VH-VL binders against Small ribosomal subunit protein uS7c (rps7). Designs and how they scored, part 6

Target 1, 178 residues: Small ribosomal subunit protein uS7c (rps7), of Euglena longa (Euglenophycean alga) (Astasia longa) (p14760)
Amino acid sequence: MSTRKLQKRKILPNDSIYNSLLVSQTINKILSKGKKNIARYIFYKSMQNIEKIKNENPLDIFKKAVDNATPSIELRTQKRKKGQISKISIKTKLERRNKIALKFIINSAKKRSEKNIIQKLQGEILDAYNNTGAAVQKKEEIEKSKSPVNNNKKFISKNKKSKNKKQKKRLKRKKNIY

## First folded at step 1 (VH-VL)

Design m11 (framework fv_maftivimab)
Fold by ESMFold2-Fast, scan of step 1:
Structure m11 (fold): chain C 178 residues (1-178), chain A 121 residues (1-121), chain B 106 residues (1-106)
Amino acid sequence: as target 1 above (178 residues)
Amino acid sequence: EVQLVESGGGLVQPGGSLRLSCAASGFTFSSYWMNWVRQAPGKGLEWVSTISGSGDSTYYADSVKGRFTISRDNSKNTLYLQMNSLRAEDTAVYYCAKDYGGNSEYYFDYWGQGTMVTVSS
Amino acid sequence: DIQMTQSPSSLSASVGDRVTITCRASQDISNYLNWYQQKPGKAPKLLIYDASNLETGVPSRFSGSGSGTDFTLTISSLQPEDFATYYCQQYDNLPTFGQGTRLEIK
């Protein structure tokens, strides 16, 4: 059954110009209220401008910018009763952390002082490519976390769910006996 | 472009110590997790250790935990492996390997030439 | 932790052959599997990442498939430079490699 459910997932196609899944994911994050043509225009125009400025493959520049903005861990909030909150460091999959980096780049770009979104996006990408800028700063804040790092987060989460289910079943069985 | 050059290998007695170095060039060293992977003569590959770009996070294979220490000096673009309490089964070519995505997903996209460590009496 | 088993351990093939190598994980690793090629006396080279994605510069005759516990590396038309040892590697936990499959000329 699990394999049949996985088969039904929709796969985001690579973009038509760079044949890159990363580019398609980025365009989707820029997208608002179904304005996909505008999102594509913004992204591709910023890439074209980067190519003119650097005389390098803009996809390579963008990939490096994303890498530079990608944190090695993810911070997760643990909620406690009576308003107690703690954060733990967990290691999640690269794909998930790349999406975080894209969010950092796009949100940082939107807060830039340039007049239009194309210039804001190209500026943030170039800053991240040079290992500077607001997106990279956000990544560095996460990297400096002194919280414990969990190298088995995926397995621990799965095991935790299994334990909880087993515990509930065992408790129910014991309850039913008496 | 990207180059990784290991050094520091050699012959050492059981119980001895050795420090390996890996000089990196052609990429932003501090932005990438780095790894040590070893291969015993005529055998397969075994991952040994990893370190985050900042150096704040490290992980080790159970076979070396407590004996080996991975570290890096980002100002020198150099990765290190301090090997203590060496055993015959540590005899291997040690490779320095770069992580592909910069986040230690263990995609080893570039490897050095390797340095041979022989532990024998 | 996670054991990776490759089959066959070795095989002989001729140029132009279709070659299939399999890799089995002791537990579900989703698509968190890489494939490497190692030629005698050389360091390994990354061929495929995330089970099915071809690394830059790797010829299109190489392909990977699978998910969960069973994975396959296929070479659609074997070339002389493809005779090497191939390794699978999981990264759903701390990385572990298969024992390797040695591909030799027939």
Scores: ipSAE 0.000, ipTM 0.455, lowest interface PAE 15.4, mean pLDDT 80

Design m8 (framework fv_maftivimab)
Fold by ESMFold2-Fast, scan of step 1:
Structure m8 (fold): chain C 178 residues (1-178), chain A 123 residues (1-123), chain B 106 residues (1-106)
Amino acid sequence: as target 1 above (178 residues)
Amino acid sequence: EVQLVESGGGLVQPGGSLRLSCAASGFTFSDYAMNWVRQAPGKGLEWVSTISGSGGSTYYADSVKGRFTISRDNSKNTLYLQMNSLRAEDTAVYYCAREEDYVWGSYEYFDYWGQGTMVTVSS
Amino acid sequence: DIQMTQSPSSLSASVGDRVTITCRASQSISDYLNWYQQKPGKAPKLLIYAASSLQSGVPSRFSGSGSGTDFTLTISSLQPEDFATYYCQQYDSYPTFGQGTRLEIK
């Protein structure tokens, strides 16, 4: 058997220029209020500009940019038994994390200082391609949220050792003759 | 048509190394994440590693992490698996598999597989 | 890792039978579940993706159902070419496969 709700979903086709599903997904994320032709123009024009600058296949550059902005984990809020909320890191499927990367790239592009959206998008893609820029920085912030190495014991041990050394040093300095 | 052809398998001693290759044709190679999936004789399937379309992201099963390296050369339409510090339990047929997705990239699945290459770690 | 458990490990059936194979995930995977068929000496072949979507070229006698933790693959009228090993695979996290169900001639 099949599920009715799943059957209502449509397969997103690859785009007509690069024959890439990633490109179609990106255009849809740029899209607002159903202005798909404008979203397509923005994306394709940014790709053309990248091709001129790098003299390489712009799709390869874009895929690399997305990969560089893709976090290895996802952050979620978790309610505890005592009603407290904490953030935990979880491993999720690559596609979910790629969508997070696309969101980082597009939202970071919109906040850039270039004159128009095409230049903002191309700039953010090129920065991410070089493993720099705001989108990659957001990815690195998530990476830092992975379970930290527990160094509390080492820090306590270091402090304890330091304290003992200080005490021994003070005792040596207070030698008096009787 | 989509074709994936593995090569590089063979007999190696424990602690040895092998490099597997997968030659892809019939599609835009760089548009697809690629996977290595293995199967020990008479056993089930085990995912080994994934590489993104651009090669920028790699993922590994815990059993191979630190010993195996997945890579790709998109200019040659070729996927690689460098296998170091091989163990008897790495003995398996190694399959190259293409990863496709559905509904705006929401569902991933392995839609095409190569015929496999046999790696035997013995003696 | 998400663990996938298939039942039964093996099943004997006759041509024309209705066959069901089950797959259980150690945690909810929504509908991120795929089914593969493998014949002896051959590579696996995708049958079903997204729990219930039939891959192009796969006969309509194959169907998948389920959501959450419990999934089923059904063959409505078994044919001689269907005797094979079947694997489920989740892709909600890093991919993991069930141990397989060997479908044998009775």
Scores: ipSAE 0.000, ipTM 0.475, lowest interface PAE 13.2, mean pLDDT 81

Design p10 (framework fv_patritumab)
Fold by ESMFold2-Fast, scan of step 1:
Structure p10 (fold): chain C 178 residues (1-178), chain A 123 residues (1-123), chain B 113 residues (1-113)
Amino acid sequence: as target 1 above (178 residues)
Amino acid sequence: QVQLQQWGAGLLKPSETLSLTCAVYGGSFSGYYWSWIRQPPGKGLEWIGEIDHSGSTNYNPSLKSRVTISVETSKNQFSLKLSSVTAADTAVYYCARGDEYYDILTGYPFDYWGRGTLVTVSS
Amino acid sequence: DIEMTQSPDSLAVSLGERATINCRSSQSVLYSSNNKNYLAWYQQNPGQPPKLLIYWASTRESGVPDRFSGSGSGTDFTLTISSLQAEDVAVYYCQQYYDTPLTFGQGTKVEIK
């Protein structure tokens, strides 16, 4: 059918409204089964709604949400040889980390109870911005897997619930301060 | 959970070729190295070699001239052939899942092992 | 090749007491770019395959009791069992996965005194 100018490995250009590579990556993640214009509409409308709710720059809120959902991971792209492990370049590593966070945010948004995808995405971004929600939980699960303690299924579940309760209390106090 | 099931001939004569197969169930075959490791009776562990889903291999230099590891990705299976066996090749042979080369989220060396196959080389 | 040497070859410890096993590599297994030590510890019970205990020198595998801990960096590593239990009677192996060929220590047999 159509010829795609950008190859699968090529870095995307920045978006036209926010001049952000992160925004372009996000729109591409949203469009996996849809048209590009619909993906753009969903994302930009979510951003406009966030701006109205928070009365702040929505791009700054989105960047913080992505940061909060980004795990500290290393990506190995090639097999090791004589102790040499091929890694993605620094720029590509940052993009890779962002892509993981974006996947968590978008997939978590789709599982939300709100009526439409715009409100689902808006809600998940705001939760992640506040360091809560399903996307942030997925990030914490990955980070915990790097430093497991006892890793008993019941023990892990118990510790996770205790941590989540403490995090919710801290977040409520933090919001009252700010 | 991931399971490794292994099988092959357990009794060989000197000069014959050892042939073992390992099948992977309950997990992704892609993204991992799949290794063969052996252990002579009463002795330690010796790594034989590894293969990934694309068929790319690394072999222990001490065994390289006699070892071939192959993969059948459609069946999630990989196999070991060791030629010109001698009594020194008598060991329990294990297959194992190793280090991921896509993403180092776990960083596991060998997190799942087959039960082992005793191979005896005797005349 | 990276040679792995364990000490002691055999260790007898009373129940509830601390057991310490050392492992030395002939060259560093620390990868400077990610600051990780490519070292693992395994437990092997008679008639069974080895079981992964520790990876990245100090990270405990899922399901492994917290009495097991790993420490060290570069070329010198230690596995510690803080309070030996009867089920801990086994042979323990260290392994480097920094470079091929992958290599194991000769093993340390832990017995009850």
Scores: ipSAE 0.000, ipTM 0.447, lowest interface PAE 18.1, mean pLDDT 76

Design p11 (framework fv_patritumab)
Fold by ESMFold2-Fast, scan of step 1:
Structure p11 (fold): chain C 178 residues (1-178), chain A 121 residues (1-121), chain B 113 residues (1-113)
Amino acid sequence: as target 1 above (178 residues)
Amino acid sequence: QVQLQQWGAGLLKPSETLSLTCAVYGGSFSGYYWSWIRQPPGKGLEWIGEIDHSGSTNYNPSLKSRVTISVETSKNQFSLKLSSVTAADTAVYYCARSEEYDYVWGSYDYWGRGTLVTVSS
Amino acid sequence: DIEMTQSPDSLAVSLGERATINCRSSQSVLYSSNNKNYLAWYQQNPGQPPKLLIYWASTRESGVPDRFSGSGSGTDFTLTISSLQAEDVAVYYCQQYYSTPYTFGQGTKVEIK
């Protein structure tokens, strides 16, 4: 076994309406200083609106939206001797990656064009539920940055391009000699 | 004690769909990648695909058109569906766990006992 | 796809002697950014699932005896059993996890001579 172990995360109580830890974590990420009731209102109101639009359990919709926005890897910064900074791809525990997805959804919602924060949040959740929208796009950017383990087509494509360029240069050089 | 318990249909006719389920006991389901790997009798190992707790999948391209792996997080279970089976799909099918630490994903530290699937006319 | 080739297909070794198994990948499994080789070794006894022995080409899995060691980098890898014991009679597989699809070698059967 790897000697590196992930620590236990702080346990947050499940929310009172959906009995969901994910919901409690989301409300905490919406929360601004001392405005717990406002964060709760924003989230629950967006969920009620989603229920009316879709005529199904809004918690199930929200869980799928989070899943769709959850990257399979996390990008980390690695320091080099010359002060250069590079990024590496690592797989981390789902709970950590879910928190990244929540951040994507909330931050993307805030940048939406709807006038009300409730409508911005419900719109981003529904877009993510349908596997579209800015939050899912952020997740896809991370997916494109996966280590070689999960992106063999990209690796092969780049190799083909390199080989083709080298072959073209070789043919051109040979023609110039003769 | 972590255990992977697997079950499903053992005898199929050509063209049918294989369905296998793996349940995880005694350990966390989240934070890991879960794979299906098969082994034809007397031959080597072939990776089928993997899934994490969020439902993100990677499939072997040779099987991608026929394979679906899904997860049921509430039950700590994941499942394999392989459609349009032929005699070439006869194998022992294993579920397996991969740790998510320091680039060790894709190496498998716990395995199910295996399920023999026979495809015959 | 990365093709994995093992040699020999079978190996007979006397108890207490060294067993050496080779594995070659059709392309490098070394990731230059982290300097890690994405290669694992497994032991499989008849009727049982494979058991992980080594990952990252040379890191021994917890509980695996120190007589097992892995070496190599890039495309050429070796599993060594320094002093073969009766319980080491098994089929051994190398596996790359550098790129999907993950692929395995064809296996090397180790027997007592």
Scores: ipSAE 0.000, ipTM 0.453, lowest interface PAE 15.8, mean pLDDT 79

Design p3 (framework fv_patritumab)
Fold by ESMFold2-Fast, scan of step 1:
Structure p3 (fold): chain C 178 residues (1-178), chain A 124 residues (1-124), chain B 113 residues (1-113)
Amino acid sequence: as target 1 above (178 residues)
Amino acid sequence: QVQLQQWGAGLLKPSETLSLTCAVYGGSFSGYYWSWIRQPPGKGLEWIGEIDHSGSTNYNPSLKSRVTISVETSKNQFSLKLSSVTAADTAVYYCARGPEYYDFWSGYSEFDYWGRGTLVTVSS
Amino acid sequence: DIEMTQSPDSLAVSLGERATINCRSSQSVLYSSNNKNYLAWYQQNPGQPPKLLIYWASTRESGVPDRFSGSGSGTDFTLTISSLQAEDVAVYYCQQYYSTPYTFGQGTKVEIK
C-alpha cells in the first residue's frame, strides 16, 4: 500500500518514512524527468542498506554525511566586462549550502564504479559520513579556495562599490529636487 | 492482470547447474524487486534472493556461493542459476514479485504475485 | 538471521469454530521510526503457490475475507480465523521482512476436525 501522507502540497513536505525535510530535498535532487517514485525507492533502499551495514539510525548517518559535505561558503561565477570570468566567495544560508552538499553527494555517487545506482549512492553517503570520498573532496576544494586575506579584501571592495553607487544616486536625486 | 510464467529443466543430476527463467506479463517490470523462493516437498519456504530491473541483487547468505540471479530488462525476464546441486536442492521453485518502488516499505518483501512453481528433482 | 517459530505445527478445528495460530520471531520486527511490524501471513493450498493474507502484522490484503485477522507486535504475533470454512483448510506461514534474508515460519497445517 502507498503511504497515507500526502506528497502533493505547495511547499515541500517531510518524507513519509523518516519524517525528514532533508530526506524530501534529497529525493527531489535525485529526481530527473519527473520519475519521483523511482528516485524515492533509490534513496530509501540506499538508507535501508546503510542501516544493515552500520546497525545505526541511517538518518543520523545521512545527516552527518551531508554536514561533512557542506561548504562554509558558496562560490559564484561573475562575468566581467572584458569577457573574463572570476569566482567570488559568498556566505549564504545553511539551507542553501546543505542543498549544495546534496548535489555533491548525488553527482559524485553517479560517477562511482559500483554496479547500480543504489550501491553508488550508499557508497558515497558512507564515504562522506567518514569524511572521505568525492563529495567531501568537492567541499574541501571550495574550502581551499577560501583565503582570509583575499576574501576580506574582495568583500570590502564590493561593499564600498555598492555604497558609492547608492551615495551617487542619492546625491543626483538631491540635486534634481533642489 | 500481472502474470508470472516460469520455465526450466525439472530433472538434474548431482553437480549440475539448475537454470530457471521467469517472465513478467501484464504489468511494469521496473519499480519492483523480483524474487526466487523454494519449497522442498512437504517442508517450508526458503527465500533464495531478489533482483531489480537495474541488476541489483540480494542473496540468502546460506546459498550466496552457489546462486546467481540475472535480469533481461528488455524482455521483462529474470533467471536463477544454482550451481553444484545435490539432493538437498530438490524443491518446488517459485518466482514472485517483491515490493513496488513507490511502496517499497509497505510492500517490502511481501510476495503478492507468484509463478505457478517448477518442481526440480535432483537424483542420480 | 531472524528465526521464525510457529505454534502449533498442526491444528484441527470444527467448521464455524475459531482457529488461532501463533508466530514468534527471535528478535523484534517492529521498526520504531514508522511504528510498523514487518510481519506477513500466507495461506498455501496443496499444489498452489502461497497467497498473501496479512501484511504489517494486521493489515488485510485486498480480497481476503474479514474472518482473517492478524494481531501482535514486536516478537509475538497471532493469525485468527474467526469462523473456519471448508476452503480455509491449508498450511499457513508467517514471514518477517524486517531484514534479509527474509525468513518464514515452519508452517501450521489447519484441518477440519
Scores: ipSAE 0.000, ipTM 0.446, lowest interface PAE 16.8, mean pLDDT 78

Design p5 (framework fv_patritumab)
Fold by ESMFold2-Fast, scan of step 1:
Structure p5 (fold): chain C 178 residues (1-178), chain A 126 residues (1-126), chain B 113 residues (1-113)
Amino acid sequence: as target 1 above (178 residues)
Amino acid sequence: QVQLQQWGAGLLKPSETLSLTCAVYGGSFSGYYWSWIRQPPGKGLEWIGEIDHSGSTNYNPSLKSRVTISVETSKNQFSLKLSSVTAADTAVYYCARVDEYYGSGSYDYYYGMDVWGRGTLVTVSS
Amino acid sequence: DIEMTQSPDSLAVSLGERATINCRSSQSVLYSSNNKNYLAWYQQNPGQPPKLLIYWASTRESGVPDRFSGSGSGTDFTLTISSLQAEDVAVYYCQQYYSTPYTFGQGTKVEIK
């Protein structure tokens, strides 16, 4: 359909420095309302600082940080009988879960104690890269959360999370190969 | 030293599409935004939009429905198309470089328009 | 959109005397995280494209004479020419690059008395 082709055309182009779709998506999530140049400044400065600290490719560090913050499932609110509201676990596409990880990293960075947003973002990325920090904690909270159906089957729930995590790692590796 | 050379049709009738091209010489095309700005005779400056090496665009909302900026990276060129022109579109059109070169090992950039084309006068008349 | 307003519309100054041009933005163009004002000044001579004079509100572009200076922060900015020379007869524009669309002031024409 014509509409399907139009949807593909909405895909964000890769950024101009790292040639990475993930970087482009991240910059778009940092600031809105036409402040793209400020968002670019924040992101690229944080990456430059990371490169100086780690003496490694900052894009590889950032991809690892996003991977570590990506949950295997989403939690959604569902209306139940008798007006009750419950949360259920839903497995969504990797691309959508990566966007959740970006949101965790950016929102967690904004809540940090460092003196400016560049240092806040830099710190959160490095923490997530080391599998620590608030963004990774938010991801682990989702991983530990259970729908009512899963509460009586802890072993099965753990196995499902492990399988989802393995699948996610495989997809992430394929995506990151260019 | 970086130079911008621009060309395109200078005389248009109402309802036609304006097409202008800008070519970059003597410097890197990647790492910058490349802008179009216009100036009606005797009036001030209006930013039209910008594009980078990867094809990422930002447009002035007032012109967004009529403007397309495209890039031909292999030729270090970018182009402006403005559809459905009227007499109000009569202006000198400039291309310009936005930001400094990030690929110099610095992510410091100042968003000033430091290199400009000579301008192309576009007249829309019946 | 951020609106840019310049004053005066025109200014006549004797050679060697000080010229001052004001620019006001409808909202702050100061980004608190890097403490920079996203404000530039341009000079335009008849028949020529604009020439960048100042960026970050007060940083002079390479090759621009030191008689040109910019000051201000937030919403109120000034371009000063300390000793007007004949070649400074031009129209001057302020521009914000804090957010898209980038917007310009209406211009100030500087003439010799």
Scores: ipSAE 0.000, ipTM 0.506, lowest interface PAE 12.4, mean pLDDT 80

Design p6 (framework fv_patritumab)
Fold by ESMFold2-Fast, scan of step 1:
Structure p6 (fold): chain C 178 residues (1-178), chain A 121 residues (1-121), chain B 113 residues (1-113)
Amino acid sequence: as target 1 above (178 residues)
Amino acid sequence: QVQLQQWGAGLLKPSETLSLTCAVYGGSFSGYYWSWIRQPPGKGLEWIGEIDHSGSTNYNPSLKSRVTISVETSKNQFSLKLSSVTAADTAVYYCARGEDYGDYSDAFDIWGRGTLVTVSS
Amino acid sequence: DIEMTQSPDSLAVSLGERATINCRSSQSVLYDSNNENYLAWYQQNPGQPPKLLIYWASTRESGVPDRFSGSGSGTDFTLTISSLQAEDVAVYYCQQYYSTPYTFGQGTKVEIK
């Protein structure tokens, strides 16, 4: 019977404009060569432009875009001696899968044809929001490539009841993580 | 199979800078945090710090003023520099891999063989 | 920092018998957003680097024999070796990766009685 205080994993602070951890993580993923002010400018300007285009809360649009680009599993290539498949599906944390979605959005944005990075990023976010675009395509490729689950996946326990409970809990968290 | 090969300084004098390098073979450098962990003779393990492929670092606060971890992505190598060494820095130094689990590393699934560093007199 | 404490410091067990090692964290390592415990167990033989046995408190690393199991949640964790084999003589460490700096227990030496 001691007072228990949770010590959360050290994470980025929520951003100053939207008070969102997801936004802070996104700015960090845009960051190149330590230029955080430029990454902030790019992201916030993209969000401001989205607000003008859609006349809606840009954070809600961004959260939906990330959700649409988030795969349900992670694919890994394994060449293990006893393994028969070259790719296996592994269920990882929602937090990790959201970061994969962020990488899809940012990397896909960089490959777009628009004039500048701000327009590239806003375009990719809007496409993902509409469940289209290169980022969502990458997610769908993972979904199509689902293979038998490896027992070594991070969230497997011997208790199947625990597995179902964790899955339900992750679905609840999906709405609240943003 | 992924292997970590490490090399660097062995015997140092107090006040010198320790320099160790770890090279990653047989696997992807991205998607992981690459850590340095040390173990003084007959004692436990102490995490020093980590770096990802983009150069993002996290350091143990107790060592932060003396530690720099850097990456050379083109060679799949990362390096540790520890300045102003004393006898207390005598230890086996390991490099290790942890899967990128959000902002921090997962458990360390692959380790280098270790490099004994002795700081004497 | 999260302090990790193991008990006992040393344990002597007969071959084929159960070995139990405990690990206590000064603060919870259960992340409420995903309901996962950020706790790992390592085995270290003399002259070798540590080898990962268990992660997420209870998930066995690939290739680790099923006689090794992890249990516990929050602040109290246990590594169990159901039937000690000669090759299991080693020092065992728990580690939290819930927050930086990552910290390890002081180690438990397992010997044959």
Scores: ipSAE 0.000, ipTM 0.477, lowest interface PAE 15.5, mean pLDDT 80

